# Ledger of designs, part 7: VHH binders against 5'-methylthioadenosine/S-adenosylhomocysteine nucleosidase (mtnN)

Target 1, 252 residues: 5'-methylthioadenosine/S-adenosylhomocysteine nucleosidase (mtnN), of Buchnera aphidicola subsp. Baizongia pistaciae (q89aq7)
Amino acid sequence: MKKEIKKNYRIGIIAALQQEVQILFNKLKNYKINKISNITFYIGNIHNIHVVLAKSGVGKVFSGITCALLLQKYKVKFIINIGSAGSLNKNLKPGSIIIPTNVCYHDVNLTAFGYSIGQIKNCPKTFLSNTLMLKLTEKYLFENKIKYQKKLMISGDIFIDTCEKKSLLKKRFPKAIAVDMEAAAIAHVCYQFNIPILIIKSISDSSDINAADNFKYFINLASKNSSLVTINVLQTLFKNTKNILFDNNNRC

## First folded at step 22 (VHH)

Design f3 (from d1 with S56T)
Fold by ESMFold2, look of step 22:
Order: sequence, then structure tokens, then C-alpha cells
Structure f3 (fold): chain B 252 residues (1-252), chain A 122 residues (1-122)
Amino acid sequence: as target 1 above (252 residues)
Amino acid sequence: EVQLLESGGGEVQPGGSLRLSCAASGFTFSSYYMSWYRQAPGKQREWVSVISSGGTTNYAESVKGRFTISRDNAKNTLYLQMSSLRAEDTAVYYCTSHYDLSTGEVYDYDYWGQGTLVTVKP
């Protein structure tokens, strides 16, 4: 992204489930609700930032369709994917915060055609999170002494709930710390349209035999943490935009 | 400074009972979800049970019906009542909190104490 972040930019925020969007919805000011098919869009402001909040549904297809609609219908300039993830790392317990630097699919295998495991034809090995948004997020987290992990996260249309599935993913993607069902698809759409993405997740389970029960139990805690980080990132973005404008206007 | 002091471990016969305690300090205990985890020799640490700030509980399938988690917010203490103990329950048991950004509190939520050893005799 060569341009400064403008105050009038629309930010698209996408999560799969109602629990994952509810806190952000409660913060919207002057909002409208639009439905397209069974996808709900909430259009309003958080901290004077124009926001389109979308509940996509679970999985790659739902999240991909929703992301494309955010880009084409609402002309958002940045995408933030939020919600929960399963841990692939023993040190990440429910409630932990991750801001992945990159994502890829775990259920794509085109190695027969010379691509890396998880790589889609004519795409990079992994989709990158936007550097400016990452720096703003890390600034907020560092200044508030909030611990987080940044690394690879992987996505696929499989809820990981057995030792066997978890072990296979760790073998194929040894650097991955977490798994979800949406982020790579959303990042893939953003890549195709040259739209920056930021991903903010919180752990809801450990991707093991207890994962479904842990997910159900911890989804509200994970959603709260991912949402509150997102709200504060929006505040930081608004504050920095005003600082830039102040400095430029002070040049006489 | 966060402290989590697990106690109550020991040796027990199969089918026996044991009660673990975790004394917490350095953070607002009553505001957080609290869990027990365990780590058997040569194994990774695994989740055992959780209790929310409001008292709602959940358990790993391997311990459901045999273990009961509880908390005493006035004493900043977490408990695990274990019964019908099996050889596979042998492990070091740890308590921990789950991060909740809404509290506004800064503390080391990744802190792990020394744990307390539970040995179920063969």
C-alpha cells in the first residue's frame, strides 16, 4: 500500500459466527443492516472509522463469497479477519492472542504440479498480512504489555479435533501455530484484489479430542479477546491518521 | 508478581481420591477463567478442567465424572477433587488462568508454577 491511510477509508471486518461479531456490532454507531442472501452486513462507524462488519458463515466458500462482496459492493480498502482458532502449539491456551504474519491452506496439495504444499497455482506460498497494519497492531500490543504470537496460521474446511489430524498438520506445516477455517480464503481473495489484510485471532481450543467441547465453552472468551484487540487497533488507526494530518498542516 | 502454588499431590492407590489446591496471587483471581492442566512424563501438557469466573465448569472426556473443579474467590484458591484415580492420571498438575483483555489488568497470564505431583501406584 503506497497511500496513507485516509480517514474516510472503509474497513471490512469479517468473522464466521455471531459470537465473533457481536461485540463489534455492539460498538457500531449510526449503523444500517443489509442482507444479501443469508449474509448479514452491518454498516456504521467504530471510533469514527467507517466499518462494514460481516458475518460470513464457517469455511472457505462462505468467507470467500463474503469477502468478495465486501470488496465489490462496499468498496472496503482494508480487511480485518477476526475470530477464534485452534492451537497447534502447546504454549497457546484458550484466550491467547495471535496476529498471523502469513496464512496458507492446509487442505490444498498441488505438489504434483511443482507447487509447495498448501500453495494454490499462481499464488505465493503463503498470503502475507499487511505490514502497516501489523506494525500498528504490534505498537498497541507492546505499549499495553499484551502478549501475543505472530507466525503462520493455516486454514481448511476441516475442524481439527483428533490427535491424528493435528499430527498430520504439524508434519506438513511445522511452523504453523494455529488453525482455522476462514483466514487463508479471505487472504486469498484480498491477494486477488490487491487489498491489505490483517488477521486477529484468539485460541478457543487445542485441536485435540476435546476441541469441540472447548470451542463451545471458550468461544465467547476468544471472541471477546479478538474483538477488543480489533477495537483498539481501530482506535490506534484513527489516532495515527489525525497525527499525520496535524503534522502536515503545521508546515505553514 | 504472579504466583500459582499447587499443592495436595501425593501417592495414591488405583481407585483412590485426592484433592488439589492452587493458591493464586498477583492478579484479580475472581475475574478469570481458571484451569487445571497436567503433564505426564514424556508427554505434552494437556488440559484437564476449567471453571469460569461465574462458576460454570467443563472437563476433558478422560476425567469427566471423576474430577470436580471448584473455586473459592474469597481465598483466591482453585481446587480439583479427584476420585476413581487411574494409572493414566499420574502426572504433574498445574493451575493457570485464561487471558481476558476486558479486565484491563496487566499480569503474566502465561505464568506456570512448579505444579504438584500425583502418582497413582501400579
Scores: ipSAE 0.801, ipTM 0.920, lowest interface PAE 0.8, mean pLDDT 89
Fold by OpenDDE, last read:
Structure f3 (fold): chain B 252 residues (1-252), chain A 122 residues (1-122)
Amino acid sequence: as target 1 above (252 residues)
Amino acid sequence: EVQLLESGGGEVQPGGSLRLSCAASGFTFSSYYMSWYRQAPGKQREWVSVISSGGTTNYAESVKGRFTISRDNAKNTLYLQMSSLRAEDTAVYYCTSHYDLSTGEVYDYDYWGQGTLVTVKP
């Protein structure tokens, strides 16, 4: 076991929508607000932990830019992606909690060049959530008897609101349990900069014909659940991940 | 232990009406969003309607104007009044809760009851 390193560092928390960041924002103390290209950064403290909370906007580009800024401008040491997702699994319904083990794009296709569907050139097939962070989060969920799933999530710049779209995704990614529009981009950026990522999502819809209506109706609930999990595990993550965060040999 | 017991299903002619009930136990019913889902033969389960703890409702487009969701918190019961029933409404109907972590309550929110069968045919 590695010796504990006492380090002060910032954690980045990123979500797309105001609803998704609002609960964390409400917990933020001594904060200042910065806006960059329609991206909002809330710099402050939660549980005496330095946090940069970011409202990225929707989609890969916004979330990617936001993540890069968190890493390069604000020098956060790891990323938590929170918010809502659409379900690709019949056992996941609005309010359900997921902590994906890995994530990839569903709207990337370089198969013509021998890559797997969803795989970016010179990247792994999927981007991994940090194993230790997942375990710590699982421990919390388990101890509190909160049901959750941890499997593949997929992301793309497409809101999934038809059975046809959903079926296609399920066909291409049979192991995927949820779909969003940001997580893969964030994870990709983390991968490029060798920064750990944790994804904590709650389901807002079932990615079918009712997806839009359900999303609008359940976004607050989903946001609440993902945010509260994040808040409740934040100290644990902060305390127990210091060794891996300052080890140059670690990957996401 | 969580229990969701759906009832009120049956056979009805097109244009007819049915009232479904869902008796809930094992959690604080009044604190949670409650939904009706249905699963037709050979199809995936689909969302039908939801009602918040405060009574705000939403409906699938396919049932808007025909179905009415309601709840009696004192009886821990969810209802679905169905009118102008169509053949395509034929399905097993399920009720379910949506977990809200802010309640502080822990229960098996993934629980599904046996459902109640609604058959609409001439």
Scores: ipSAE 0.924, ipTM 0.964, lowest interface PAE 0.4, mean pLDDT 95
Fold by OpenDDE, last read:
Structure f3 (fold): chain B 252 residues (1-252), chain A 122 residues (1-122)
Amino acid sequence: as target 1 above (252 residues)
Amino acid sequence: EVQLLESGGGEVQPGGSLRLSCAASGFTFSSYYMSWYRQAPGKQREWVSVISSGGTTNYAESVKGRFTISRDNAKNTLYLQMSSLRAEDTAVYYCTSHYDLSTGEVYDYDYWGQGTLVTVKP
């Protein structure tokens, strides 16, 4: 029986804020800290799995840079984007869990050149989460009777804190269930490098006039929920790394 | 089965007061954040107030200084004391829990009660 050389796969986990990475950080063992341009990388192990946890900062550019570094510098095999999001769905409230099937920008508009709203030139209309990663995560959620939604998420460098902004987003993206400031950028980078991505978010606010207050109050709860889901599925995802990579390579 | 039963609504004049109650069952009430929401006719549901398991509170700006959220964990009951009521406070009021995965408890955290109607009119 040829000893399958346990390839030391690294997993990348990325969130914008300290609150969003804190729970995972607390689980890291034998960790080192590396800071690059105000981005913090925590390199260590969770359940004997090599993990690079990254606090990116807020917005598309920080999250994009962070993801690129995870992929090119740290050579992670797949990405998990965690943290908080604003709700665009009446059935989602602070603490609710979402695992988006796909993500796109809401602040990109190249329609003058024939592209769909939110679509970047030479990119798909939306960036897809890895199908197998989603299935494995759904299995966990289902087995534990945890309610969740899986639909489109949208991202942009705008904090949504008015009914007018929210309404506009819902009009442009009627299928979107949540909004954040990082997920699309991360997924975009993953797409460019052909790397699988999973997004696990929890709702912090309702993207309305109370969004800022709700965010401040519920960020810890949202962070906790997204982090714990991630921790609970991490071993399963790791065990299936080869299959996930295979699935990613065979995506349409 | 999760149950949230709101009560205490009614008609009141501007400047008046009401106290709403929410009786909770089917989950460990004391372990969760609890919120009040309201939905006015023709409007979307909006958040009003929240209280943590430890008693930390937060309020929408529109009700700050007028409403007070509280809880009695022994009775599994959430309260909303409303004062200085205004016409714009007219709505159906709902209570709801916020899911915390760290509790390990399995319950329908998406459950909403029937609500209680508050009407503020002269």
Scores: ipSAE 0.925, ipTM 0.963, lowest interface PAE 0.4, mean pLDDT 96
Fold by OpenDDE, last read:
Parts: sequence; C-alpha cells; structure tokens
Structure f3 (fold): chain B 252 residues (1-252), chain A 122 residues (1-122)
Amino acid sequence: as target 1 above (252 residues)
Amino acid sequence: EVQLLESGGGEVQPGGSLRLSCAASGFTFSSYYMSWYRQAPGKQREWVSVISSGGTTNYAESVKGRFTISRDNAKNTLYLQMSSLRAEDTAVYYCTSHYDLSTGEVYDYDYWGQGTLVTVKP
C-alpha cells in the first residue's frame, strides 16, 4: 500500500556509532535525549522534519532493538539506516557512497530447510529498500554529480577484516557491494512491522587485512558523507513532502 | 577532468629505496585525503597508506616503518617514500583521493590513475 507522507510523520535515523550520528545530532533542533538500555535516542527536528536519531550500538541485536523501539515507542513511520560499511567491490573505497537496493544477512544459513543463504525463515531472501526514497536519494546524488552505487549489501555480526572472510562473502554473495553489521537487522525489523527503510552508507574500509585500521581512520569521513547525504535527502523530502508516497510493499 | 599521474616506479633490489610521486589535477588536492594503493600480480588491490589534508598519516602494517607518505599541496603532488623494499612490495602502485562531501566540490572521486610499477627483484 502506498501511503502519503504526512507532515507529522516522524523519521527514525539509526546508526551504530557515535561518530555516525554526531553530525546529524549537531543539526538536530529542539532536541531531547533519552537513553534506553545503552541506546541513545535524540528526538528533535532536522529541516522541519520530525526525527528520532538513534545510536544503536554495534551488531544485529542492538540495531534490532533500537529499530523496534523507534517503531513502537517513538512511532516512526520511516527508517533511515546510516553510517559506515566495508567494501566488497574494488570500485568502492573509503568515502564512497552507497545506497543499497536491498540487504540480507550473511551470517544466516537455513539452507538445510530449503532457504537461500542469508534468508531467515518466513522472510524474503533480501529486504528491500524503499523504492521511492531510493529514487529521491538518487535524484539528489545525480543532480549533484555525486558518484554512488546501489546494489545488494549484506550484514552480519562479523567484522570482516581478512581476505579469506571477504572472499567467502563474495563467493556466497557475488552481487553484494558492501558489508556492515546492522543494516539487515534493521531492515528485518522494518519488514516485520511493515515500515519502509532507506540505507545510506559510506565506505570506511575494504573488508580486508587493513579493515580495522582503515575503519578507525576513515570512520569520520564515512560518517560525514553518509550523514550529509542524509541531511540533503531530508531537505529534499521536506521540499517534496506533498508528493511522497511510502511504498509499504516490503513484504515481497 | 580528474587526473592522477603516478610516477617513480622502477626496478630495485631488495633493501633498496624508491620514491613515488602522484601528480593530481582536476580537483582541489589539498582538501582531500589521499591514499596509495598497490596491486600485486594475481592479488587484490590493497591499501598502503593515507594522508589527510592536515597531514595525519596512517600505514598498512606491512609497510609501517618502511614507507612514508607525504604531500605537497602547492604542487598538488602526493609522495610515497619507500625504503627497505622487499620482494612482496612488487606491485603497481596507485594514487587516489577519498571523497569528502563537505567540500562541496564535484569531481570524479572514483578515478584511478594508470599506476606506476615497482619491481623488487630478489
């Protein structure tokens, strides 16, 4: 069902790390801060859009809990997952922008029961990003001549820091361009609650032996890029709010 | 148009030294993180070193203590001083920038130069 975005809708923005939320926090007006179970929620406005910014922590469980709280406690109607990711594509380097079209787990395997690798029982093979919001994001990026990729991203509770791990992921998910630790979980929760999701990431590392070092060094840059894209998308959204319909058809 | 022209490669003996240069144009060089990457035959491209606009550096563990990255913003040139070279350092070396959206500058940040070949013969 396509639902019209009402001006009063609240958007949830979720990232794992402080660095990843900091820039958005700095843009947040009239904000309140709540902390629930080591999760920090920043409630306020960005570009006259009601936003709940959440620092979830790392991994599926934290991000899942955070997303659920955003949806149920704060009643957000749209989720944006932002932050950093590791590259699985040679053309993506630290600072590169990605807007995944879909996301799935890489650390889930129910193939013994006939499911695809990465697929959760009674879930789609991959969780889809909201098409409308992707298009809006693409429009922004295109108009500003910002290079980006939009393909599959994969997530799991494993930091990818070896060539072997990377190779395995590439083998299992040859279409995946990036890997993180939160996006699939967030998308999964969104799917369960029939809430649309947009993922905006910037690359922090190459998911190889240098991943940890690169991550530490480039996390601020990646966070910056992801955040700024998000801010601009929010601005665009605000300007176009009367014409934006959320497609809740994520249950494919 | 973005250009990254790597130079300074060549053949050296183990333990030798080599200085690579990357001449950059088509973007505000001084505003961006710059990195060296390398790709050995049959291997994936790997990050070697990075330097921020402010001069903060980082190195791959494999080259720490042996390589030094530097930049001359006035010349729009990135450097990699390599010392104590090893056979495993043999690769094509590439220079690249890291995109920073906050600069507001539009350029092809995905651009890769042709690279410069470094061969360390045992």
Scores: ipSAE 0.922, ipTM 0.965, lowest interface PAE 0.4, mean pLDDT 94
Fold by OpenDDE, fold request of step 23:
Structure f3 (fold): chain B 252 residues (1-252), chain A 122 residues (1-122)
Amino acid sequence: as target 1 above (252 residues)
Amino acid sequence: EVQLLESGGGEVQPGGSLRLSCAASGFTFSSYYMSWYRQAPGKQREWVSVISSGGTTNYAESVKGRFTISRDNAKNTLYLQMSSLRAEDTAVYYCTSHYDLSTGEVYDYDYWGQGTLVTVKP
């Protein structure tokens, strides 16, 4: 009976905005705060699980830097990206929950070199969420009768606030259900370091002419829903993913 | 079972007024953000207005100053007072709730009613 070495490890949780990290911060115990290059790290415990919560700022570069620091400086074993997103699907409205299966950039175009739209050089077409973590999260959502969608999410350094922009994204990425500004960058970094990622988002707007107003109004609701799902699945993830995290052969 | 029943639609002249109602059941109405949406022929559904459980409101720019959203929690009813109606306001109007996980309530928050038709024409 291989004594399951109860390996204690750190989990990284990353969101862009203060509103998006606030609920988790409020749950954090025995925490320390560290600031690096205008990025805030909250190091503490949730449910006796060592967590590093990070407020990254908006956009690919901030989120990428933040993720890299979580992985290299704080040595977290997997990443959860939380927060808000814009809807690209008519069935998703503010407050709706999504757990993307995969994510890619919408503002990357290397088609001139034979790559797919959204694909970066020497990378897959999309970055995958960890299958086991996704399944565990789905189980929670199902058992609690929480409706959700799990499909492609796209990310870029563009806030989508017009019908024209939205239509273009839908045309280029017909399978995408939501858009944000951070998830693909985070997933990309995770890919580079062979670290599993889970994405849990809630919708704040419909990525149309009313996107800015809706975002401002619904950011707290979206943040709340994303955060609460995360909090509720955290123990399950911690307990059930140890085998994949310490197996050198598992690529996210 | 969740039900949202919109009413009050009809035909009006430009500059006219209508008051829409949405009767809600099957969930704790007072606990949730409620919105009005509308869908014009050949167009995508668009958000119109929202009201929080506490009564905080927000409006699309296209209807700001003309529409007023309100709620009666005792009656489980959402309202939309429309004034200075324009041809471009012609649409089917829908009410919907926004899911809040913190309530702990399980209900079909993806539910949409049948809507009520508003036609603005001379």
Scores: ipSAE 0.923, ipTM 0.963, lowest interface PAE 0.4, mean pLDDT 95

Design f3 (from d1 with S56T)
Fold by ESMFold2, last read:
Structure f3 (fold): chain B 252 residues (1-252), chain A 122 residues (1-122)
Amino acid sequence: as target 1 above (252 residues)
Amino acid sequence: EVQLLESGGGEVQPGGSLRLSCAASGFTFSSYYMSWYRQAPGKQREWVSVISSGGTTNYAESVKGRFTISRDNAKNTLYLQMSSLRAEDTAVYYCTSHYDLSTGEVYDYDYWGQGTLVTVKP
C-alpha cells in the first residue's frame, strides 16, 4: 500500500549528540521545547516542513526510547536518523556520506535459535530504509554531484576502536560498510510501528586504534555533512510533496 | 580536474628525516581539511595526520611527536615533516581532502594521487 506524502506530515529527526543536531536546530523556525527526562525535543519547521528534532543520547536504549516518544507522543510520520559513523570500508574517509539501505545489530546473537547473526527474534534479518526516501535522497545527491555509499550499516552498544574488534565485525558482517550505536535500534522501533525511516550518516573515524581521537576531531565535519544532506532532502520533500508516494516497505 | 601531486619521498636511514609535499589543484584547497595517509606493502591504507582549514592538527598515535603536518594556502600545498623515521614508516604516502558539503563546490574528493614512496632502510 502506497500513500502520498503531505505537507502536514511531521518528520522526526533524531541524533545522539549535540554536535549532530546543532545545525538542524539552527535552521528550526518558531520552535517549542519539550523535555522528557533527559531528552529534549524541539518542535518547529525547517523549509516549511513540520519537524520534531530530538537529541537522544548514545546507544540503543536512549535512541529507542527517543524514537518511541517521537512516534507516540509527537505522532511523526517519518523518522530520519542522522549523525556520524565509523567506517568499516577503506574507501570511506571522514566526511564521506552514507545512506544505508538496511541496518542490523552487530551485538545480537540468537543463532542458537536458528536466527541469523544480528537478527532479533520475530524481526527480519535486517531493517530496511524507506525506498522512496532513498530515491529522493539519491536524486538530490546525483543532481549535485555528491558522492555517497549505500549498503549495510550495523549498530551496537560498543564504540569500535581496535583492529581486532573491527576485523571481527567485518568477518561477521562482510557487507557492512559502517558502524554506529543507534541506527538499528531506531530502525527496529520504526519497524514495529510501521513508520518509514531514512538514515543519513557521515564518517567520523575508521573504527581503529585512532577512532576515539578522530571522532573527537571530525565529529563537527561529519555532523555538518549529514545535517546539510538532511536539510536539502527536507527542501526536496517540500517542493515535491504532492508528487511523492510512499509505501509500508519498512516491513520485510 | 583534481590533482594531488605528492613528492619528497626517498630512501633514508633509520632515524632520518624527510619532508613530503602535496601540490593540490582543481578545488579550493584552503576550504578543506587535508590529511596524509600511508599504505605499507601488503597493508591497507591508514590515516597519518590531518590539518583543518583553520590550521588545527591531529596525528595518529604511531607518529605523534615525530611528524608535523602543515599547509600553505597561498601555494595550495600540504606538507608532512617526518623525523625519527623507523622501518614501520616505510610506505607510499598520499594526501587527500575531506569532503565539506558546506562549500557548495563540486570536485572529486575521492581522488587519490600516485603518492610518494618513503623507504626506511633496515
Scores: ipSAE 0.809, ipTM 0.923, lowest interface PAE 0.8, mean pLDDT 90
Fold by OpenDDE, fold request of step 23:
Structure f3 (fold): chain B 252 residues (1-252), chain A 122 residues (1-122)
Amino acid sequence: as target 1 above (252 residues)
Amino acid sequence: EVQLLESGGGEVQPGGSLRLSCAASGFTFSSYYMSWYRQAPGKQREWVSVISSGGTTNYAESVKGRFTISRDNAKNTLYLQMSSLRAEDTAVYYCTSHYDLSTGEVYDYDYWGQGTLVTVKP
């Protein structure tokens, strides 16, 4: 019986906004707060699991910095990106849950140099969510009969609030089901450091003319759904991903 | 089984009024945000209005001041009072719920009814 070395490790959870981290924060025990610039880190425990919850701020740079700090300063072993997203799919409405399989930028274009739209130089076309973590999350959702979608998500430093913008994104990324401002940056950092990532989002708006109003109105609902899924799968992830986290050969 | 049955649609003249109803069943109606959406011919479905379980409302800018969303939880019914109707309001109107995981309830929150047609013509 290979003595399962009970390796204690930390999990990083990232969201952009206070509303998106609030529910998890409320679940944190024995927490400490650390602020680095405009980024807030909540270091504590959920279900006796060491968690560093981070409020990153909005956009690629804030989320990227936050992720890097989680990895390098706090030495988390994997990242969960939570929060809200805009829908690019007719079947997704405010409150809907998504667990993207992969993510890429929508505001990157190096096609002049032979890269695919959204692709960064020396990077894959898309950044992948960890397969095992996805499966574990799917199992939870399935067992609880919670409907969800798992497809491509796209990210950029643009809030999508017009039909024209939305249409353009759909044209460029026909497989994308949702759009946010952070996930790709976080995944990119994870890729660079060979750290697994899981993305759990809930829809706040439809990325159209009403996006801003819907976002304001539904951000709490979206945050709640995303957070509760995360809380409910956290222990499962913690217990079942140990083998992949300590294997240096695992590619994100 | 979730059911959403929209009614009250019809043909009206510009400036006219209609009241839409949505009869909901198969889930705890009172626990969820409820919205009206509409889809015009050849256009994408768009959000129109929402009401919380507590009665807080929000409206698309295009209908603000003209439409009023309300709910009767005892009757499991959502309403949309439409006034000062315009040609651009012509669409099939749908009601839908917004999933809240905190309720613990399992239901088909992706369900859409058949809708009710509103036609505004001179």
Scores: ipSAE 0.922, ipTM 0.963, lowest interface PAE 0.4, mean pLDDT 95

